# VHH binders against Citrate synthase (ctsA): the designs that were tried, part 26

Target 1, 373 residues: Citrate synthase (ctsA), of Heyndrickxia coagulans (Weizmannia coagulans) (p27660)
Amino acid sequence: MVNTNQFIPGLEGVIASETKISFLDTVNSEIVIKGYDLLALSKTKGYLDIVHLLLEGTIPNEAEKQHLEETLKQEYDVPDEIIQVLSLLPKTAHPMDALRTGVSVLASFDTELLNREHSTNLKRAYQLLGKIPNIVANSYHILHSEEPVQPLQDLSYSANFLYMITGKKPTELEEKIFDRSLVLYSEHELPNSTFTARVIASTLSDLYGALTGAVASLKGHLHGGANEAVMEMLQDAQTVEGFKHLLHDKLSKKEKIMGFGHRVYMKKMDPRAAMMKEALKELSAVNGDDLLLQMCEAGEQIMREEKGLFPNLDYYAAPVYWKLGIPIPLYTPIFFSSRTVGLCAHVMEQHENNRIFRPRVLYTGARNLRVED
Below, E stands for the ipSAE of ESMFold2; O stands for the ipSAE of OpenDDE; V2 stands for 0.75 times the mean of E and O plus 0.25 times the DockQ between their complexes.

## First folded at step 5 (VHH; framework vhh_etentamig_d1)

Design c01 (from x31 with S31R G56S S57Y; at its last look DockQ between E and O 0.07; V2 from the best seeds 0.00; counts 0 for: pae O 14.5 > 2, placed apart)
Fold by OpenDDE, look of step 5:
Structure c01 (fold): chain B 373 residues (1-373), chain A 124 residues (1-124)
Amino acid sequence: as target 1 above (373 residues)
Amino acid sequence: EVQLLESGGGLVQPGGSLRLSCAASGFTFSRYAMSWVRQAPGKGPEWVSGISGSGSYTYYADSVKGRFTISRDNSKNTLYLQMNSLRAEDTAVYYCAKESRVWSPGKTYYFDYRGQGTLVTVSS
């Protein structure tokens, strides 16, 4: 039983929400999504399957999946005003900031913004799932003075997303790997961004506001920045030996090394990371360049030996995204895009069974101060 | 220093054929995928074809599929593009590029390195 009268820094271990959506089972090392293990799902199911599971409560059959995909395809387009707003941003802006702005602006186009009925929120969720990939991809293009890329209706959801980013139709392998990454990022119980979304939603604020807050949360380097940081380290190191040196140097300085450690998987590698490692191997085989794989494996060994830490999803997702031709600044935005379905599910659940979040504080400041005449 | 030098461009009639070559130096050639990109007068750059480091995998733009063939000889550090059934719309400067990122259509490509290009003109 949590002592409500005790200050718990960071709310560590505190049960803050009741949910049927997801659970991190640290005892069995499982990520439970609507009663299923996410890792088991990721072996045979795609991102749209997860979307249907989280929003509709069931794994779709083929007909349902097709209908879902068609529904999402109809939502790919964004208002021209979104593009205009993004075009007004300084070219130095980070894509996460652009994403935050883009999601915020979408609210102004919803004629039923104050309607929180399940059916309305569900429709809204599909709209967001359709549009957010566009905002993510084209934010980057616009910030780099490139023409926005139009979505392709003949591609799958994941293939189109990757296409909009890279400007090239992906291979089947690339599509598969990218889709899998979306599955793996889709939901994770109550991380800071999801908690933020629920907190905002608890005021009965709209879904757009909740997601906007979630973007702001995920932008923080302690939350969503790990994948970007990993790729930056790899780029700085350039070689296997360079990476070894870099890691030892950081360790000697007691610096945190991003891409290692996991809340659920403490004694072994995150299975999600293992899946991405395999993806990295596959991609390396295709182009004949296995430098990143060798670097990552060397780093993995060092961190295991020196710190007893194992790679998390971000550690191997980063070089995979690199090989897919994805710019580093889009790693976190893609993470958010994937997480959109989970965020929507949480916000919808919050709206349906709402209690406003209103915590108290342990006050350690001054008392009884008075203004001197 | 990485160097890429294209050759083989020239004037050809519609329906004709050309073979482009790219000599690479300054890096382990077989370790990296390579691409051809082209830029027509007044138009943005267009990705044409790519090939994996080993040569086992090849990729083509829809506009050239069935007409162009990319290949490489890793023992000679050379990339090739066989262009058959050439059309007027194939007229462009063709560049050899070391592949690091996938390119956006139109104006901007992200390469580690690319050559100076070779001009291909298809005209009657």
Scores: ipSAE 0.000, ipTM 0.247, lowest interface PAE 14.5, mean pLDDT 91
Fold by ESMFold2, look of step 5:
Structure c01 (fold): chain B 373 residues (1-373), chain A 124 residues (1-124)
Amino acid sequence: as target 1 above (373 residues)
Amino acid sequence: EVQLLESGGGLVQPGGSLRLSCAASGFTFSRYAMSWVRQAPGKGPEWVSGISGSGSYTYYADSVKGRFTISRDNSKNTLYLQMNSLRAEDTAVYYCAKESRVWSPGKTYYFDYRGQGTLVTVSS
């Protein structure tokens, strides 16, 4: 007999996994990454520092970071067959569907797929980190009938990623800001997509399959795309007064407004959002275009005064990505690209101390129906 | 009809100063961002500086940061550029420009409208 008091819809509040990777500490208002405060890391460390921390266990010294960068450079290119598969997709395909397809087909090129040893999974994680940015950027170009953009040997990891998206070498400022956004998105405890990846991994399925499922989960309307939604609101509003009217209208209809609130930073602005706000100021200063900053500051004031809500990371990351020249449909794929390292760490952790997820149901359907003669 | 009239250019020795003015008419000046763009002989246009419609935010190219100051007087419909510590490479025709609202990735403004320009020559 199933005890009905054990039915917890949506698994709300259920502690489903043990992890040494990350923790959302609501008591101390901290996002913990391998024991460090994410905010402290983001002030002085780059994305490859986070990659080494999550996959190798330590913040790298200079030699280790240089070695990591050289390792990733060897993994930037994708097999031509990946490009061919992506070219067959209808031009109306969603960028997340293109990403899912690309990640799935990568498994077919892994000659050691049955080998789940730690060292082999670590190699796969580096391959995925190298190749996913290429898939994200170039699937977009293919879907828009544009020539693929190949990585350059003289660009850093984050500069190459942005370069492949825009077709232009980023400035030092643009590279720094984009790299910081990847740090801030890199890991966030157990969202639906990370849980999905661990569920798949718990069957001892492969890392590519786990990430394929994570892409599918992140595409879900209730999970991914808050940064896209923020930028869509800004674009629809067109002006400072337009955005004020848009927000007031949504508030009068009791609609949820994307870009506000965070489970850890409920009573103040998300410090990650504050970092992206400063980035938006810097980018606005470079090209003399401050409209998005003015709009966002007005919206911040309205939401604080009307609801006591504060910007989260997505609220300010969205206009930053716009200023970097990134098309809106790539915001979620870039989020996934950043999260790849966290997902890989979680799958490897699950494989190394595994119990298959096997829940039950509360059956509420008909019983004892009879088939007719 | 949008009209922008630049003035204040001239011949200046290296290290000298000039103040450029731009008289604007034909639109609600305070509602639009403005910028200065310069074009040296044989080169393409170079964005120099920008200022928001209210004047609350100012922006500068790296090549002029710390030496040039953009300002506006919305009561007189006038844009200014104070140029200090002038160098030979600052020699150009200087244009003021009105923003044009275009929404594409990377931009919410283009500066499409400009005047006839005012020549600044820095030489000994």
Scores: ipSAE 0.012, ipTM 0.440, lowest interface PAE 8.8, mean pLDDT 88
ESMFold2 (binder alone), look of step 5: mean pLDDT 81; pTM 0.822

Design c02 (from x31 with A33T S54K; at its last look DockQ between E and O 0.28; V2 from the best seeds 0.00; counts 0 for: pae E 20.8 > 2, unsure alone 64.4 < 65, off the site)
Fold by OpenDDE, look of step 5:
Structure c02 (fold): chain B 373 residues (1-373), chain A 124 residues (1-124)
Amino acid sequence: as target 1 above (373 residues)
Amino acid sequence: EVQLLESGGGLVQPGGSLRLSCAASGFTFSSYTMSWVRQAPGKGPEWVSGISGKGGSTYYADSVKGRFTISRDNSKNTLYLQMNSLRAEDTAVYYCAKESRVWSPGKTYYFDYRGQGTLVTVSS
């Protein structure tokens, strides 16, 4: 039982919200999404299925899925002002910052911003799900002084997203793998970004504000930066032996190695990671280049032997994204884009059953100080 | 087929200047970020500079910042590297590289396509 009279650093283990959305079952090693195991879903369901499940409460049939996709396609376009604002950013800006700004600006275009009714928030959620991929992709292009890429209506949701990033229509395999990654990143109970979103939402602030805060949270290297860090390590190492050396060096220095460890999967590899590993194998087979796979496998072995740690989703998602032609700075933004549906679900739930978050502190500062005349 | 052909390398004294060129073919040149990478004998490859497809953004390694200038002429499908104030440590084979996998500034990356390189030797 959580003693509310005691300071709990980081709120570790504290039950902060009541929800029907998501649960990390560490006992059974499940990520529960609206009553389903996310892993089980990921085997047969796509991202839009997850979207429908989280926002509508049910797994869609084919007609519902089609309608959902059509709805989202209508929302792909962003106001020109978004592009203009992004164009004003320094070219050295990180895409996460651009995303934060872009999401924030969207609020100003909502004519019903103060309406928190379920139907209105639902509509808003679909708008965001349609627009955020555009902002993510084109933030990168704009920051590199490239022309924004226009969405393609004839592609699937995931295919279009990947297209907007790479400028190339993906293969079926690429689309499938990318979509799978979106499923796997879609929801995860109450991580820092989701908690932040709920905290902001609890003031009855709007969904855009909540998501803006969530972007800021996810930007932190302790939250969303793992996939980028993994790919950077791989690039720095360049070879299997180099990667071994790099890892041993980091371990000797007691440095944290990103891409390993998971809250739910403590004794074995995250099944999501295994899925991405398989994806990496598939992509490697296409072009005959398995260097990244070999490197990752070597790293996996070292970390298992030396630390008893197993790869998480980020570890194998990173090289997969690399193989897909995705720039490293977009790894975290893509993560956010995927998580958008979960964030929206949480914010909506918070608005519908709201209690403002107002914690107290253990004060350790000075007392009874007075200004001397 | 993608082809990249570097030229302009040679022997130069410290403090001297060289201009490298890379002729590109087999792809839509203006659609891709291009980079220069170099490799010194006995050392691994080092990213030197990058330029966006439209040429609006340029990036440099700290080691060459202020001395090297990357540019491109998309009408000629040509990438350039103006190297000023050359140092002995700049001695390397310089390669033109196409962004196949998305390029990230400041890092050494795997490139699917690069040229045969041109040798730059800085020596007194």
Scores: ipSAE 0.000, ipTM 0.257, lowest interface PAE 13.8, mean pLDDT 91
Fold by ESMFold2, look of step 5:
Structure c02 (fold): chain B 373 residues (1-373), chain A 124 residues (1-124)
Amino acid sequence: as target 1 above (373 residues)
Amino acid sequence: EVQLLESGGGLVQPGGSLRLSCAASGFTFSSYTMSWVRQAPGKGPEWVSGISGKGGSTYYADSVKGRFTISRDNSKNTLYLQMNSLRAEDTAVYYCAKESRVWSPGKTYYFDYRGQGTLVTVSS
């Protein structure tokens, strides 16, 4: 029988969507973004190039890139009401919960919310790309009883994002490294959060609602927070010997160790991780402190020797973010901010050629119970 | 390198007063929540008081509320704790703490405190 309604737990292996956006090419060991190898893009292109590619369909020329940058600059500020709403959150709120709330509130300020035409959704995507970095950075400051940091006119997109987080203008090196991390996180086929966004979009609900759901999905332990978990291990260990002991202890207890393995790069170091390892070397040299690099190299050796596993992007991105002065609770929100462009592209694709997701269940509960009068 | 240097501890009679200071360096002091944490001999650390980066909000453990006052001088990178109406149970080593920004697996916040602390002994 072909096309039976079989029960497939978790939809494992099910091809749920058609897309022209991206896929994980296990045959050629590539992450394909709009027909390009992500690694090739990351070597010569910045995040705004990826934004234009995903939303407009092409790598921008210089004029298009300048126009895009100016468009995004007009969208950096958030309504004052966003700051007010975030200030009402308990100070114990997690930054991902604050991000979810902030994205949800943005919908209330959209006067064309019911209009899902391509051009209107594209404007929303640029609004979200401009405003989400502000929400990410300033929700953290608000939760820590600090004043919001306003964006600056003379900073690029990625420099402004990092500036809003740290309160300091980044150096050229810091900006370049942070921008590269946003490129590398920008799109990854159909992870749970992207699928969630497409499910919501399939009801013809709005882009803000789809992204709100994607934030919720990304907070889940089985989906997001791997780079945060890596840095937590490094901080707990404090030294090279401490990290070696921590890893051996986890291996003896058969615990999951975040930062290793990838569906495409199973037999070697993730090339994206290699790029971030080089970034960590550069940052360590500048500040004269290579302890995190030494710890990570020791851990890489242990996992290769004990399990035949290799670093993924998160393993080296975590200490890079630490060196950039980024608070650990913002690692996942920054991942989401980078992924915003991919999520917007997916929601727009879903809206423009839609079929609602309506799965069934295999009912295994009680039947034929009687309601008696 | 983050450095926190506590001072001002000593021996004081019950009901007495003492003012602790903490000199901070190696980070943008005004951008971080700061706290005092104390540890009595043989006990675990106990959070005492906290103050926002700009100094606009202060927080106190119930055991010290009304008796202790936390403050900061961001121009001098200095944190203070004014302790009044001291009791024997306030005897502890007091540490100045900067927020850690590290999420532990136990989902508890971690304040990173460094240095030797300053001993406060309340006894007659």
Scores: ipSAE 0.000, ipTM 0.129, lowest interface PAE 20.8, mean pLDDT 86
ESMFold2 (binder alone), look of step 5: mean pLDDT 79; pTM 0.804

## First folded at step 7 (VHH)

Design c03 (from c01 with R31S A33R E99G K107T; framework vhh_etentamig_d1; at its last look DockQ between E and O 0.02; V2 from the best seeds 0.00; counts 0 for: pae O 14.7 > 2, off the site)
Fold by ESMFold2, look of step 7:
Structure c03 (fold): chain B 373 residues (1-373), chain A 124 residues (1-124)
Amino acid sequence: as target 1 above (373 residues)
Amino acid sequence: EVQLLESGGGLVQPGGSLRLSCAASGFTFSSYRMSWVRQAPGKGPEWVSGISGSGSYTYYADSVKGRFTISRDNSKNTLYLQMNSLRAEDTAVYYCAKGSRVWSPGTTYYFDYRGQGTLVTVSS
């Protein structure tokens, strides 16, 4: 017999895991990453600082950061077989499907796949962090009949990632802004994709399988793609007045509007969104085109006045990615790339103190049916 | 000034072959992927084939797979389309297109063609 007082659809509010990694502190309005406020980290630290913090437990000193960068550079290239597999995909494949396939294939090249010791999983995490940006950028190029773009020896991690996507070396400003976006997306407690990764890991399956499942989860319409949806709305609207009309129309139809609201920052703009708004201002000034900024500011005002809702990170990250030259279908794959470090940390934590997830059901079907002779 | 000059079209019997050429100038040819696009009478443009900047990757519409071969000679700034086993349905004006990076959702190619095209007529 199942205790019906414990049936919680969607597990809403259920505390499913213990973790030292991250916490959405709704009481103190803070996103906590390994004990630090994410905002404090994002003001002064880069993505590789977050990688070291999440995987090694500390913010790196200069020597540790240099070593980490050198370690990741060794992992940027993917086996040629990955490129060959991706080349066989129909050109209609979505970049998230290509990413899922690429991550899955990587497992077959791991000669210690069954070894789940901390040190071995840590090496895998660095391999995934190095290779996933290549898979993301170059699967897109392959699907669009474009030449793969190889990483360059003299570019930083984030500059190389953006370079592989656009085919153009980023400016210092573009690199700084893109790196900050990776910091801001890097970890967020227990979203569906992280929970999925932990569920898979709880069976003692491998890190690649857990991340493959996480990609599949993040592709789901109810989970990923908010930043894509924001940019699609801006593109559909084309003008400031067009965007105002689009938003008023959606509000009159009581439709969900992506890019607004956050569990932690309920009564103000998400400070991460504020950082990306400033980035959008900087990029708009450089190219002398502030249309997207004007559109986004108009939308911000409408949602505040009509619903008391405020921009989240995705609302301003979307036009920033557009200004950086990033194609919309890559917004979700880049989000996953940033989240790779958090996912790896979670899978490693799960493996090192594991209990399999085995929920029950409330059975509401027929009983005692008889098989006729 | 970017120029694309197509040639090699003509009248051919069904089952015959033609080789189209496109002379490119005014840009760094090897840095861009190239495509062939055709437009039959009364119809919109149809993408036929594409090739990477290096020439290492080639792509074909289902309607021409196995019959058409795209190639390029980067030393001569020239794009080619070898068309074999021609059918009446292949009758069209064929355009050489300078490729662009496609970043919009749902599209495979972005076409930029500005030449006069070359007419291929397949008639018994």
Scores: ipSAE 0.000, ipTM 0.137, lowest interface PAE 13.1, mean pLDDT 87
Fold by OpenDDE, look of step 7:
Structure c03 (fold): chain B 373 residues (1-373), chain A 124 residues (1-124)
Amino acid sequence: as target 1 above (373 residues)
Amino acid sequence: EVQLLESGGGLVQPGGSLRLSCAASGFTFSSYRMSWVRQAPGKGPEWVSGISGSGSYTYYADSVKGRFTISRDNSKNTLYLQMNSLRAEDTAVYYCAKGSRVWSPGTTYYFDYRGQGTLVTVSS
């Protein structure tokens, strides 16, 4: 029997939502997405397959996938007002803040904003999936006084996203690796950003509002900032020996090392991290530069030996994104872009079976104070 | 090969109306933003109006706002510009443009491709 009168800090272990979308099975070390193991999906399926699975409930056939891709391509354009607003931001703004603003502004262009029917929300989800990559990429360009990049319709969804970031067409390998990263980031049960989105949605607020709140949540360094932090450490260290020294120094000071530890995978490496490690190896082989790989492997060994911790997805995704030519400030925005489909699925489910979130508090403040005349 | 063919230009009196058309081929028309740009004699190119691939969003230069309406028929691969309340200063060669950048104050526009243009002359 759940003691409803007990304060649970951070809601640790508390069941907050009923869902058919995803489940972290810590017993079997499995991330379940609509009844499938995400790791198994990631071996053979791409991001658009995941999109279709989460929003339509099934893995698409080839015709369905093609139709989905064509639908998304039609949604790549953003209102001019979005670009104008982004252009008004200080150049010192972080792309996550720009993304938050961009997503927020999109709501004002929805002529059916108050319609929360399934079909309408589904349409919105596809619109957001089409537009958010544009906002992510061009927010960076604008903030760096560069001209916005236009989408290329002849590229795949993932290839175009990467192109918009880097300004060059990716190779097949680069496209494959980037798409895989999007799959791996796509959904993760009820992390803080997803919970936030559902909380906002539970007021029957619109999908844009929910996602705006999710962006704000994911910006926090305890949630979405790990991949950036990892790459910063690697840049500071510059060498294998430097990285060893850096880690030992941080450990001696009892500082948290980002990129290690996972809720589901506690006794071994996150399989998603392993996949990104392989990607890093592949990219290193292309140009013959394996410095980042060597550094990461050294760090992995130290953390295993000293703390018994294993790399998570962010640890190896960071150097992969670096080799793909992605700026560090876009790592978290890309994470959000990938998570967009999961967030939309959760918000849609919340709207279809809604109960407003209304928790209580354990009050520890003063009582019976009187106002003096 | 991308092809854009403008039509509908001509001579019109001030206060009159014209409708321009642009026939597009050689690409997936519905997937691309399209724009109208114009160039008056002795002046540089000026962005006039834009429309998203689906037609959901339309944009206008301040100089034509409230007078011009951009639209498209994706089933016919055709872009349109309805021009009402025409003025002498609207006299220009009008071009249909593919892949135009977002236009905003202080920014420059670009296009992947444009047609040969159609001449609009507004004169009494």
Scores: ipSAE 0.000, ipTM 0.243, lowest interface PAE 14.7, mean pLDDT 91
ESMFold2 (binder alone), look of step 7: mean pLDDT 81; pTM 0.822

